# VHH binders against (R)-2-hydroxyglutarate dehydrogenase (hgdH): the designs that were tried, part 7

Target 1, 331 residues: (R)-2-hydroxyglutarate dehydrogenase (hgdH), of Acidaminococcus fermentans (d2rju7)
Amino acid sequence: MKVLCYGVRDVELPIFEACNKEFGYDIKCVPDYLNTKETAEMAAGFDAVILRGNCFANKQNLDIYKKLGVKYILTRTAGTDHIDKEYAKELGFPMAFVPRYSPNAIAELAVTQAMMLLRHTAYTTSRTAKKNFKVDAFMFSKEVRNCTVGVVGLGRIGRVAAQIFHGMGATVIGEDVFEIKGIEDYCTQVSLDEVLEKSDIITIHAPYIKENGAVVTRDFLKKMKDGAILVNCARGQLVDTEAVIEAVESGKLGGYGCDVLDGEASVFGKDLEGQKLENPLFEKLVDLYPRVLITPHLGSYTDEAVKNMVEVSYQNLKDLAETGDCPNKIK

## First folded at step 19 (VHH)

Design o6 (from l4 with T50S)
Fold by OpenDDE, fold request of step 20:
Structure o6 (fold): chain B 331 residues (1-331), chain A 121 residues (1-121)
Amino acid sequence: as target 1 above (331 residues)
Amino acid sequence: QLQLVESGGGLVQPGGSLRLSCAASGFDFSSYAMAWVRQPHGKGLEYIASISYSGTRTWYSDSVKGRFTISRDNAKNTLYLQMNSLKPEDTAMYYCARMIRTPEGYTYDYKGQGTQVTVSS
């Protein structure tokens, strides 16, 4: 079976190849995204395509795939909004997705941002990189073992984050819409208000529900401890960005770490050094360094996460081809 | 066996109030987030409100915000929906639903038989 893989970065290619040893596909990996007619036409002669985020399987591209004789459409993402699923079904394409990545990839990044803010390592290392080795009052820090860490969202990623903080000696409390069983050893479940009241560090790992809006609101921030650290490696929409900026500026927040931004496509993946950002809120966030730390959506940019995505995608294809179904079939 | 039994529906005039109840059995009610959904005649299922397992957090659709209140009594295994300022547009079959987690959010794995609410002059 011939498989075309879109949006494959150079560092990821060895993982695609290594994982394929088990499956024996004829794979072609390209850096191009499915975002034009021309990129859709690249699928000529292929039986299956593996998509990623920002690949758009719209009606036009799906028609091209149908014409070319593509049989299977896979996405190595949990999200499927980039696929016109209804039309794909109409055309008879079996589809599959990857519901879960490495929870550690995102959790560890969140913890890293929290720790950087707690210990002011971004600030200090940026100074020493310029050969300024003076110690100042801003560098004075708390130890995480003396902190209460609040985890909002206790799904797979949140639980891992909780475990990591617990392992570092912190008191960990958490809140979820559901009662989570079996986590009492490393996380005490409490109300959101209690999380806000008691936490020195809060990390968000909740899903974004459009009808519910942002979780981090002005009210949310107001209830937090003065000087507390907030981390968001989940979804940009979960945070009122303007409110967070104000909180950081006022000193209400001691720091903000994020791997996601509401409207991040305008900046992430681009080298904009020396340029003014079009989004004034993003400009302000950048200007608040080192109190604000931004990573450009790197949560899943790990060897393990990529491996998982690729393996599951290959397995999905195998299952679909052999049985006509798979556990991760897009319904 | 898991059961959700809605009650409290009926005929009410515009501007009136109703209180719906949902009796839960056959599962650990206190561990689950719950939701109210409704289905108007000839229309699809519409989300109304949801509540966390402990009852400390609530969410509402824009269509009912400020008028409806979702609550729960875990000791009684009961979910409630207080509906005030009812409008003809609120006429529908109302269901209580058990929420479950999905990779990107939440869905329902079980709903009751429903209770009819009719708002008419």
Scores: ipSAE 0.810, ipTM 0.938, lowest interface PAE 0.4, mean pLDDT 95
Fold by OpenDDE, last read:
Structure o6 (fold): chain B 331 residues (1-331), chain A 121 residues (1-121)
Amino acid sequence: as target 1 above (331 residues)
Amino acid sequence: QLQLVESGGGLVQPGGSLRLSCAASGFDFSSYAMAWVRQPHGKGLEYIASISYSGTRTWYSDSVKGRFTISRDNAKNTLYLQMNSLKPEDTAMYYCARMIRTPEGYTYDYKGQGTQVTVSS
């Protein structure tokens, strides 16, 4: 089976190839995203396509796939909004997605941001990189083992984050809309208010629900401990960005780490060095360095996460091809 | 066997109040977030309110915010919806729904048979 993989970065290519050893596909990996007629036409002669985020399987491209004889459409993402699923179904395309990535990838990033903020390593290393080795008052830090860490959202990622912090000796408390079983050893489940009241570090790992709006609101921030650190590696929409900025500026927040922004597509993936950002809130966030640390949505940008995405995608394809169904079929 | 049994519906005048109950059985009710949803005649399912497993957090749709209150008694395995200031637009079949986690959020894996609420003069 010939498989075209879109949006494959150079660093990811070896992973695609290595994972394929078990499947034996004839794979072609391209850096191009599915976003034009031309990129859709790249699927000529291929039986399956593996998409990523920002690959758009719209009606036009799906028609092209159909014309070309593509049989299977896979996305190595949990999200499927980039696929016109209804039309794809109409055209008879079996589809599959990857519901889960490496929770460690995101959790570890969140922990990293938290620790950087806690120990002021971003600040310190930025100075030493400039050959300034003076120790100042800003570098004075707490130890995480003496901190209470609050985890909001105790799904797979949140649980891993909790485990990591627990392993570092922190007192870990968490809140989820569900009661999570089997986590007593490393996380005590409490109310959100208690999380806010007691936590020196709060990391968000909750889903964004449009109807519910942002989780991190002015009220949320007000209830936090003074000087507490907030980390959001989940969804940008979960945070009132303006409120967070104000909190950091006022000292209410000791730091804010984020891997996501509400409206991040306008800046992430772009080199805007020396430019003023169009979004004034983003400009302010950047200006608050080193109290605000922004990573450009790197949570899943790890070898393990990519491996998982690729393996699951390959397996999905295999299942679909052999049985006509798979556990991760897009219904 | 998982069961959700709604009750408390009926006919009420505009401005009136109703309290819906949902009796849960066959699962660990206290561990699950729960929701109320409704389906007006000829329309799709509409989200109304949800509540965390412990009852400490609640969410409401804009259409019912300030008028409806979702609550629960885990000891009784019961979910409640207090509906005040009812409007004709609130006329619908009301369902208790068990929430489950999805990769991107939440959905419902089970709902009861529903209880009819009719608001009319």
Scores: ipSAE 0.805, ipTM 0.936, lowest interface PAE 0.5, mean pLDDT 95
Fold by OpenDDE, look of step 19:
Structure o6 (fold): chain B 331 residues (1-331), chain A 121 residues (1-121)
Amino acid sequence: as target 1 above (331 residues)
Amino acid sequence: QLQLVESGGGLVQPGGSLRLSCAASGFDFSSYAMAWVRQPHGKGLEYIASISYSGTRTWYSDSVKGRFTISRDNAKNTLYLQMNSLKPEDTAMYYCARMIRTPEGYTYDYKGQGTQVTVSS
């Protein structure tokens, strides 16, 4: 079986190849994302495609796949919003996703951003890199053990984040739509309002539900402590970007760390150095450095996360091909 | 045995009000987010409202926002839906549903037998 893998970075290629030894696919890995007609046409002669985030299997691209004789559509992501699933089903494409990969990958990144903002390491290291070794008032920081950390969303990733912060000595409180059992040793569950009121650092690990809209709204931000840090490594749609910008500008937020942006496909994966960003909100976010830290969706860009995603995807394909079904079939 | 029993449905005129109740048993009701869903005749299941386990957070579909209110009493193991300003389009079988977490978000693993709501002049 011929498999086209999109959005594969050079450092990931060995993992794709190593994992394939068990499966024996004829794989082609390309750095390109599925985001144009041309990239969809790359699937000519292939039986299956493995997508990632910011690969868009929209109606146009799905039609191309159908025309080309692609049989299987896989995504190595938990999220599937980038796929027109209904239309894909209409066209008869079996689909599969990767429901779980290393929660630590994302949680650790969130913690890292939080700590960078708390200890102003982005600010200081950027200065010392320019050979400015002066210490100023901005560099003065709280220790995390003297902070209350709020975790919004206490799923697998949120729980890991909570554990990490707890291990660092912070007081950790959290909120979820469900009551989470067995976390009392490292996280106290409270209302969202209480999280907002008490937290020095808030990290978001909730799913995005279109019907629910953004979680981080102007109202959300208003209820936060002055100077608090907000981190979003979950979904860009969870935050009102404009509201966050305003909050950072006013000093309401002491810092904002994000690994995701609403509309991130326009900038992530591109070298736009020296260019003005088309999205003015993104331009403003960038300009707010070092109060705003942006990583270009690196949450799953780890050795273990990539390995898991690839292995599960290959297995999904095998299952679909052999049985017509798999545990991770998109229904 | 897990049970959800809806009640309170009936015939009402446009602009009228109904209050639905859902009695839960057979599981730890207070730990679960709950939802109301409805199914119009000949149509699929439609999400209308959900509520967190503690009742501190609520969500509504655009179709019912401002008119419906979801609430719960954990001490009574009961979920409620206050429906005001009812419209003919609200005619459907209404179900109480237990929510569960999925990798992508949330879904339902169990719903009751439903209660019929008919809005007609």
Scores: ipSAE 0.775, ipTM 0.918, lowest interface PAE 0.5, mean pLDDT 95
Fold by OpenDDE, fold request of step 20:
Structure o6 (fold): chain B 331 residues (1-331), chain A 121 residues (1-121)
Amino acid sequence: as target 1 above (331 residues)
Amino acid sequence: QLQLVESGGGLVQPGGSLRLSCAASGFDFSSYAMAWVRQPHGKGLEYIASISYSGTRTWYSDSVKGRFTISRDNAKNTLYLQMNSLKPEDTAMYYCARMIRTPEGYTYDYKGQGTQVTVSS
């Protein structure tokens, strides 16, 4: 089985190769994303493709795959919006995804951003890197043990985030559309309004539902405590970016940390140093540093997360090839 | 043992109102988000509204927003759908559905037998 893996970074390549020892595929890993006709044509001679986020299996690219004789389409992501699933099915492609990887990878990043904003370490370290070691009023901080942390979304990632904050001594409250059992020791479940009212730090770990729209709206922000910190390492669409910018500018938000942007494909993965961003909202976000911290979708950029998504993808392929089905088949 | 039983459907004129009820049993109703969905004759299943486990948060499809209200009484293990300003387009079999979590969001793992709503002059 010949497998083409898209968007593989150099540091990830050893993991792909190591995991493949168990499966014995003929793999080719490329740094390129599936986002053009040319990148789709790279699949010539391959039986399967493994996609990642910001790879777009649209109608055009799927037609190319069909023409080339590609048999299986896999994505090493939980999300599948980048695949025209209906058309892929029409063309007869078996597909599979990775429903879960390391929740810790994302949760820890969210906590890191929160703590950086709480303790103003981005600000201070940027200064000391320039050999300015003066202590100023902006550096004055609260301790997380004296904070109430609100977790919106208490799935796997949210629960891990809650546990981490609890371990650091914070009062942790959370909200989910479901009542979560067995978390009483580290998280008190309350209404969203109560989360907004009481939280010094809010971290979002909810799914994006198109029909529901953004969770972080102007109303959401209005109900937050003045000076509170907001973190979003889930989905860019969950936040009204313009509203968040205004909140940060006005001081309503003390800080905003994000690992995702609505429309992030236009900037993430690119070196745009010295350039003005086309999206004015993104430009404003960048300009609000150090009150706004942006990581370019690094939540799953850990050795363990990568290993997991690769292994599951390889297994998905094996299952599909041998049985025509797998537990993670895209339906 | 899990059961959802819808009631309250019927024939109404355009502009009329109905209140649907769903009696839940066989599971911890108060821990689950719930939804109403409908299926017009010859068409697929359509999302209408959903409500969080505590009832503090609600969501609606654009087609029913402002006209329908989803609510629940956890003490009675009952889900409700108040339907006002009904239109012929609202004619469908209405189902109460239990929501479950998926990696990408939510889906339904169980729905009742449904109650028929017919809006006609």
Scores: ipSAE 0.810, ipTM 0.936, lowest interface PAE 0.5, mean pLDDT 95

Design o6 (from l4 with T50S)
Fold by ESMFold2, fold request of step 20:
Structure o6 (fold): chain B 331 residues (1-331), chain A 121 residues (1-121)
Amino acid sequence: as target 1 above (331 residues)
Amino acid sequence: QLQLVESGGGLVQPGGSLRLSCAASGFDFSSYAMAWVRQPHGKGLEYIASISYSGTRTWYSDSVKGRFTISRDNAKNTLYLQMNSLKPEDTAMYYCARMIRTPEGYTYDYKGQGTQVTVSS
């Protein structure tokens, strides 16, 4: 079984090799993404490929894979929109994905951004990096044990975030569309209105459902406590970006942290230093640093998340090859 | 045994109103988000509205906003859809559906047999 793995960074190579010890595949990892005829032709002599979201499995590249004798298409991503699924099925490619990698990785990043905003560490360390050690009033902080933390979305990631904040001594409340059993030791499940009115910190862990629209609207922000902190490490479409900018500018939000943006593909992954951003909302968000913290979709860029992406992809391939099916098959 | 039984459909003139009910049994209704979906003849399923487990949050498709209201009574294990200002294009089989969590969001794991709504002159 020969496997070509696209978009592999040097830091990830040891994880790919270590995970392979239980599977014994003949793997080749390349930093290239599947996006040209040349990168599709790299799969010559391979039985399977493992893609990333920056790979483009369009009709042209799928035709090349079919000609080359590629049999299996795996993606180490939860999203599958980079694959022409209809055409891949027409060509007879079984496909599988990785629905989740590490709830801890995402939750930790959200907690980190919240704590950076609460304790003003981006502001302060930016100044000390320039040898300014003067203490000012903006650096004065509320301890998290005196905060109420609201968690919107109590799936796996939201529950981990709730547990971490609880362990730090915060009062934790949360909201979900389902009743969540078994969380009583670290989180009180309440209505969304109660989360909004009581929380000093709100962290978003809900899925994006197109029919439901954004969760963080102007009305949502209006109902939040003055000076509260908001963090979104879930999906960019969950927040009205213009509304958040207005809220930070007015002081309604004391801080905003995010790992995602609606339309992020136009900027994330690119070096745009010294250039004016085409999207004026993103330009404004960057200009609001350090009251706004942006990480470029790093939530799953961790040792455990990469290990899980790779192990699940290898297991998906084994299941497809042995039985023709797997739990994570793309139908 | 898990059951969802829709009722309240029928024939109505354009501009009229109907109220649909869905009686739930065989599961903990009050813990689940619920939805209404519809299927016009010869077409696929269309999302209409959904409601959180407690009833405090509701969502609507653009085609029914302002005209339809989803509600629930957890003491009676019943889901409702109040349909006002009905149009001929609202003609469909209407189903109540139980929602479940998936890694990507939500899906439906059970729908009843449905109740027919027909809007014509």
Scores: ipSAE 0.733, ipTM 0.921, lowest interface PAE 1.2, mean pLDDT 93
Fold by OpenDDE, fold request of step 20:
Structure o6 (fold): chain B 331 residues (1-331), chain A 121 residues (1-121)
Amino acid sequence: as target 1 above (331 residues)
Amino acid sequence: QLQLVESGGGLVQPGGSLRLSCAASGFDFSSYAMAWVRQPHGKGLEYIASISYSGTRTWYSDSVKGRFTISRDNAKNTLYLQMNSLKPEDTAMYYCARMIRTPEGYTYDYKGQGTQVTVSS
């Protein structure tokens, strides 16, 4: 079976190849994302495609796949919003996704951003890199053991984040729409309002639900402690970006770390050094460094996460091909 | 056995009010987020409202925001939907649904038999 893998970075290629030893596919990995007619046409002669985030299997591209004789559509993501699932089904495409990849990858990044902001390491290291070794008042920091950390969303990623912060000595409180069992040793479940009231650091690990809108609103921010740190490595849509900017500018937020942006496709993956960003909100975010730290969606950019995504995707394909079904079939 | 039993539906005039109830049994009700969904005749299932396990957070679809209120009594294992300012467009079978987590959000793994709400002059 011939498999086209989109959005594969050079550093990931060995993982794709290594994992394929077990499956024996004829794989082609390309750095290109599925975002144009041309990139869809790359699937000529292939039986299956493996997509990633920011690949768009829209009607146009699905029609191309159908015309080309593509049989299977896989995404190595938990999210499936980038696929017109209904139309894909109409066209008869079996589809599968990856429900779980390394929660540690994202959780650890969130913790890292939080700690960088808490200890002002971005600020300090940027200065010393320029041979400025003066110590100033801005560098004065709290220890995390003296902080209350609020975790919004206590799914797999949120729980790992909570565990990490707990292991670091912080008091950890959390909120989820469900009551989570068995976490009492490292996280106390409280209301969102209590999280906002008590937390020195808040990290978001909730899903984005369109009907619910953003979680981080002006009201959310107003309820936070002055000088608190906010981290979002979940979804850009969860945050009112303008409100966050205002909060940082006013000092309401002591810092903001994010790995995602609402509309991130316009900037992430691009070298725009020396250029003004088209989105003025993004420009402002960048200008707020070092109080605002942006990573370009690196949450799953780890050896373990990539390995898991690839293995599960290959297995999904195998199952679909052999049985017509798989545990991770997109319904 | 898991059960959700809706009640409180009926015929009401436009502008009227109804209060739906859902009696839950067979599972730890207090640990689950719950939702109300509805299905108009000949149409698909539509999300209406949801509530966190503790009842401290609620969400509404745009179509019912400001008119409907979801609430719960965990001690009674009961979910409620107060519907005010009802419109003909609100005519549907209303279901209480237990929410479950998915990798990208939430879905429903169980819903009751439903209660019919008809809004007409």
Scores: ipSAE 0.813, ipTM 0.937, lowest interface PAE 0.5, mean pLDDT 95
Fold by ESMFold2, last read:
Structure o6 (fold): chain B 331 residues (1-331), chain A 121 residues (1-121)
Amino acid sequence: as target 1 above (331 residues)
Amino acid sequence: QLQLVESGGGLVQPGGSLRLSCAASGFDFSSYAMAWVRQPHGKGLEYIASISYSGTRTWYSDSVKGRFTISRDNAKNTLYLQMNSLKPEDTAMYYCARMIRTPEGYTYDYKGQGTQVTVSS
């Protein structure tokens, strides 16, 4: 079984190899993403591919895979929108995904960004990196135990974020479209309006539903407390980027942190130092550092998340190859 | 025994109104987000409206926004759809659907047998 794994960084290689010990695949890991004819042609001689979210299994690339004899399409992601599932089924490709992996990875990043904004560590360390050790008024901070933290979206990741903030001593409230039972020890479930009214920090962990539109709108921002912090490590489409920029510029938001951007593929993964960004909103966001913190979709770039994604992907391939089915098959 | 029983459909003239009801049983109705979906004859399901578990947030498809209102009464385990300014293109079987969370978002894991709405002169 020969497996081509896309979008693998050097630091992840030991995890791919270690997980392979009980599977015995002939794996090749490349840093490239599936996004061109040339990268699709890399699959020549391979039986299976493992994709990432920035791999685009569109009609062209799926046609190439079919011609090359690729048999299985796996993605080490919970999202599957990067695969033309309808066309892949037409071509007869069995497909599988990783529905769940470490929620802690994403939750921890969101908490980290919130705490960096609350305690002004990006501002302060950027100055000490230039040997400026003076303390100023912008460094004065509210301790998180005196904050109310609002969690929008109380799925697995949101609940872990709520637990972490609770463990730090914050008052934690949350909102979800479902009633979430069993969270009473660390989170009070309230309405969205109450989250907006009371929270010093809001972290977004809701899915993006196209029919519902963005969660963070101009109205959402207007209802937030003046000077509050907002963090989005979920989906870029959940946030009206222009509205957030305006809110940071006016001081309505004291800080904004994100690991995702709507349209992020144009910049994430690229070295654009010294260049003007084509998207003017991204240019403005970068210029708002350190009040705006951007990490480039690193939420699952951890030891546990990569281990989970790789192990499940290898098991999915084994199941598909041995039985023609698997629990994580993309329908 | 999970059940969703829609009622209130019928024949109505263009511009008219109907109120659909959905009686829920066999699950904790007040904990679930709920939706109305419809199926015009010979076509697939079309999303119409959804409502959070508490009823405080609602969403509508563009095709019905401003004309339809989703609501719920958790004490009665009942979901409602008030349909005003009905048009012939609103003709369909209307279903009450229970929403569940998926890794990618939300989906419907159960819908009732439906109630027919027919809008014609």
Scores: ipSAE 0.737, ipTM 0.921, lowest interface PAE 1.2, mean pLDDT 94
Fold by ESMFold2, last read:
Structure o6 (fold): chain B 331 residues (1-331), chain A 121 residues (1-121)
Amino acid sequence: as target 1 above (331 residues)
Amino acid sequence: QLQLVESGGGLVQPGGSLRLSCAASGFDFSSYAMAWVRQPHGKGLEYIASISYSGTRTWYSDSVKGRFTISRDNAKNTLYLQMNSLKPEDTAMYYCARMIRTPEGYTYDYKGQGTQVTVSS
């Protein structure tokens, strides 16, 4: 079984190899993403591929895979929108994904971005890196124990974020479309309007449902407290990027942190230093640093998350190859 | 035992109104987001509306927005769909569905037997 793994960074290689001890696949890991005809053609001679979220298994690339004799399409992601699922099914590709991996990885990053914005550490450390040790008024901060933190989406990741903020001493409120039982010790479940009106920090952990549209709209932002902090480490489509830029520029948002952008494939993973970005909204977001913090889709780039993603992908491939099915098959 | 029982369907003329009800039992109705879906004859299921557990948030497909209103009464374990300005293309079997969380978002893990709505002159 020859497996081509896309978007693999050097530090992840030992995890891919260690996990393979139980499976014995012939693994080739490449740093490239599936985003061109040329990167699709790298799969020549391989039986299976393992994709990332910035790999685009569109009709063109799926046709190439079919011609090359690729049999199995795996993605080490919980999201599957980067795969044309209907067309892949028409071509007869069995597909599988990783529905759950370390929720702590994403929750911790969201908390980190929120705390960097609250405590002004990006601003302050960028100045001390230039040997400016003066303390100014912008560095004055509210302690998180005096903040209300609103969590939008109380699935596995949102609950971990709520627990972390609670452990730091914050008052934590949250909203979800379901009543979430068993959270009373660390989170009060309230309406969305109440989250918006009361929260000094809002962190987004809701799924993106195309039929529902974005969660963070101009109206959402208008209802937030003046000077509040917003963090999105979930899905880029949950946020109206232009609205967020306007809110930061006006001071309505005191800070915005994100690990995702709608259309991020045009910039994430690339070194564009010294270049003007083609997307003017992304150019504006970068220019708003340090009030805007952008990490380039690092949420699952941790020891535990990578181990989970790789182990489950290898098991999915084994199940598909042996039985034609697996618990994580993309329907 | 989990049960969803739809009622209120029938024959109505174009431009008319109907109110559907869904009686829920065998689970904690007030903890779940709920939906109405429909199936026109010979076609797949079509999402029409959903509502959060408390009723404070609602969503509608573009085909029914402005004409249909989803609501719930948690004290009575009942989901409702008020359908106004009915069109022949609204003719379908209407189902009440319980939503559950998945890694990808939400899905339906149970729907009732349905109630037929027919819009014809």
Scores: ipSAE 0.720, ipTM 0.918, lowest interface PAE 1.2, mean pLDDT 94

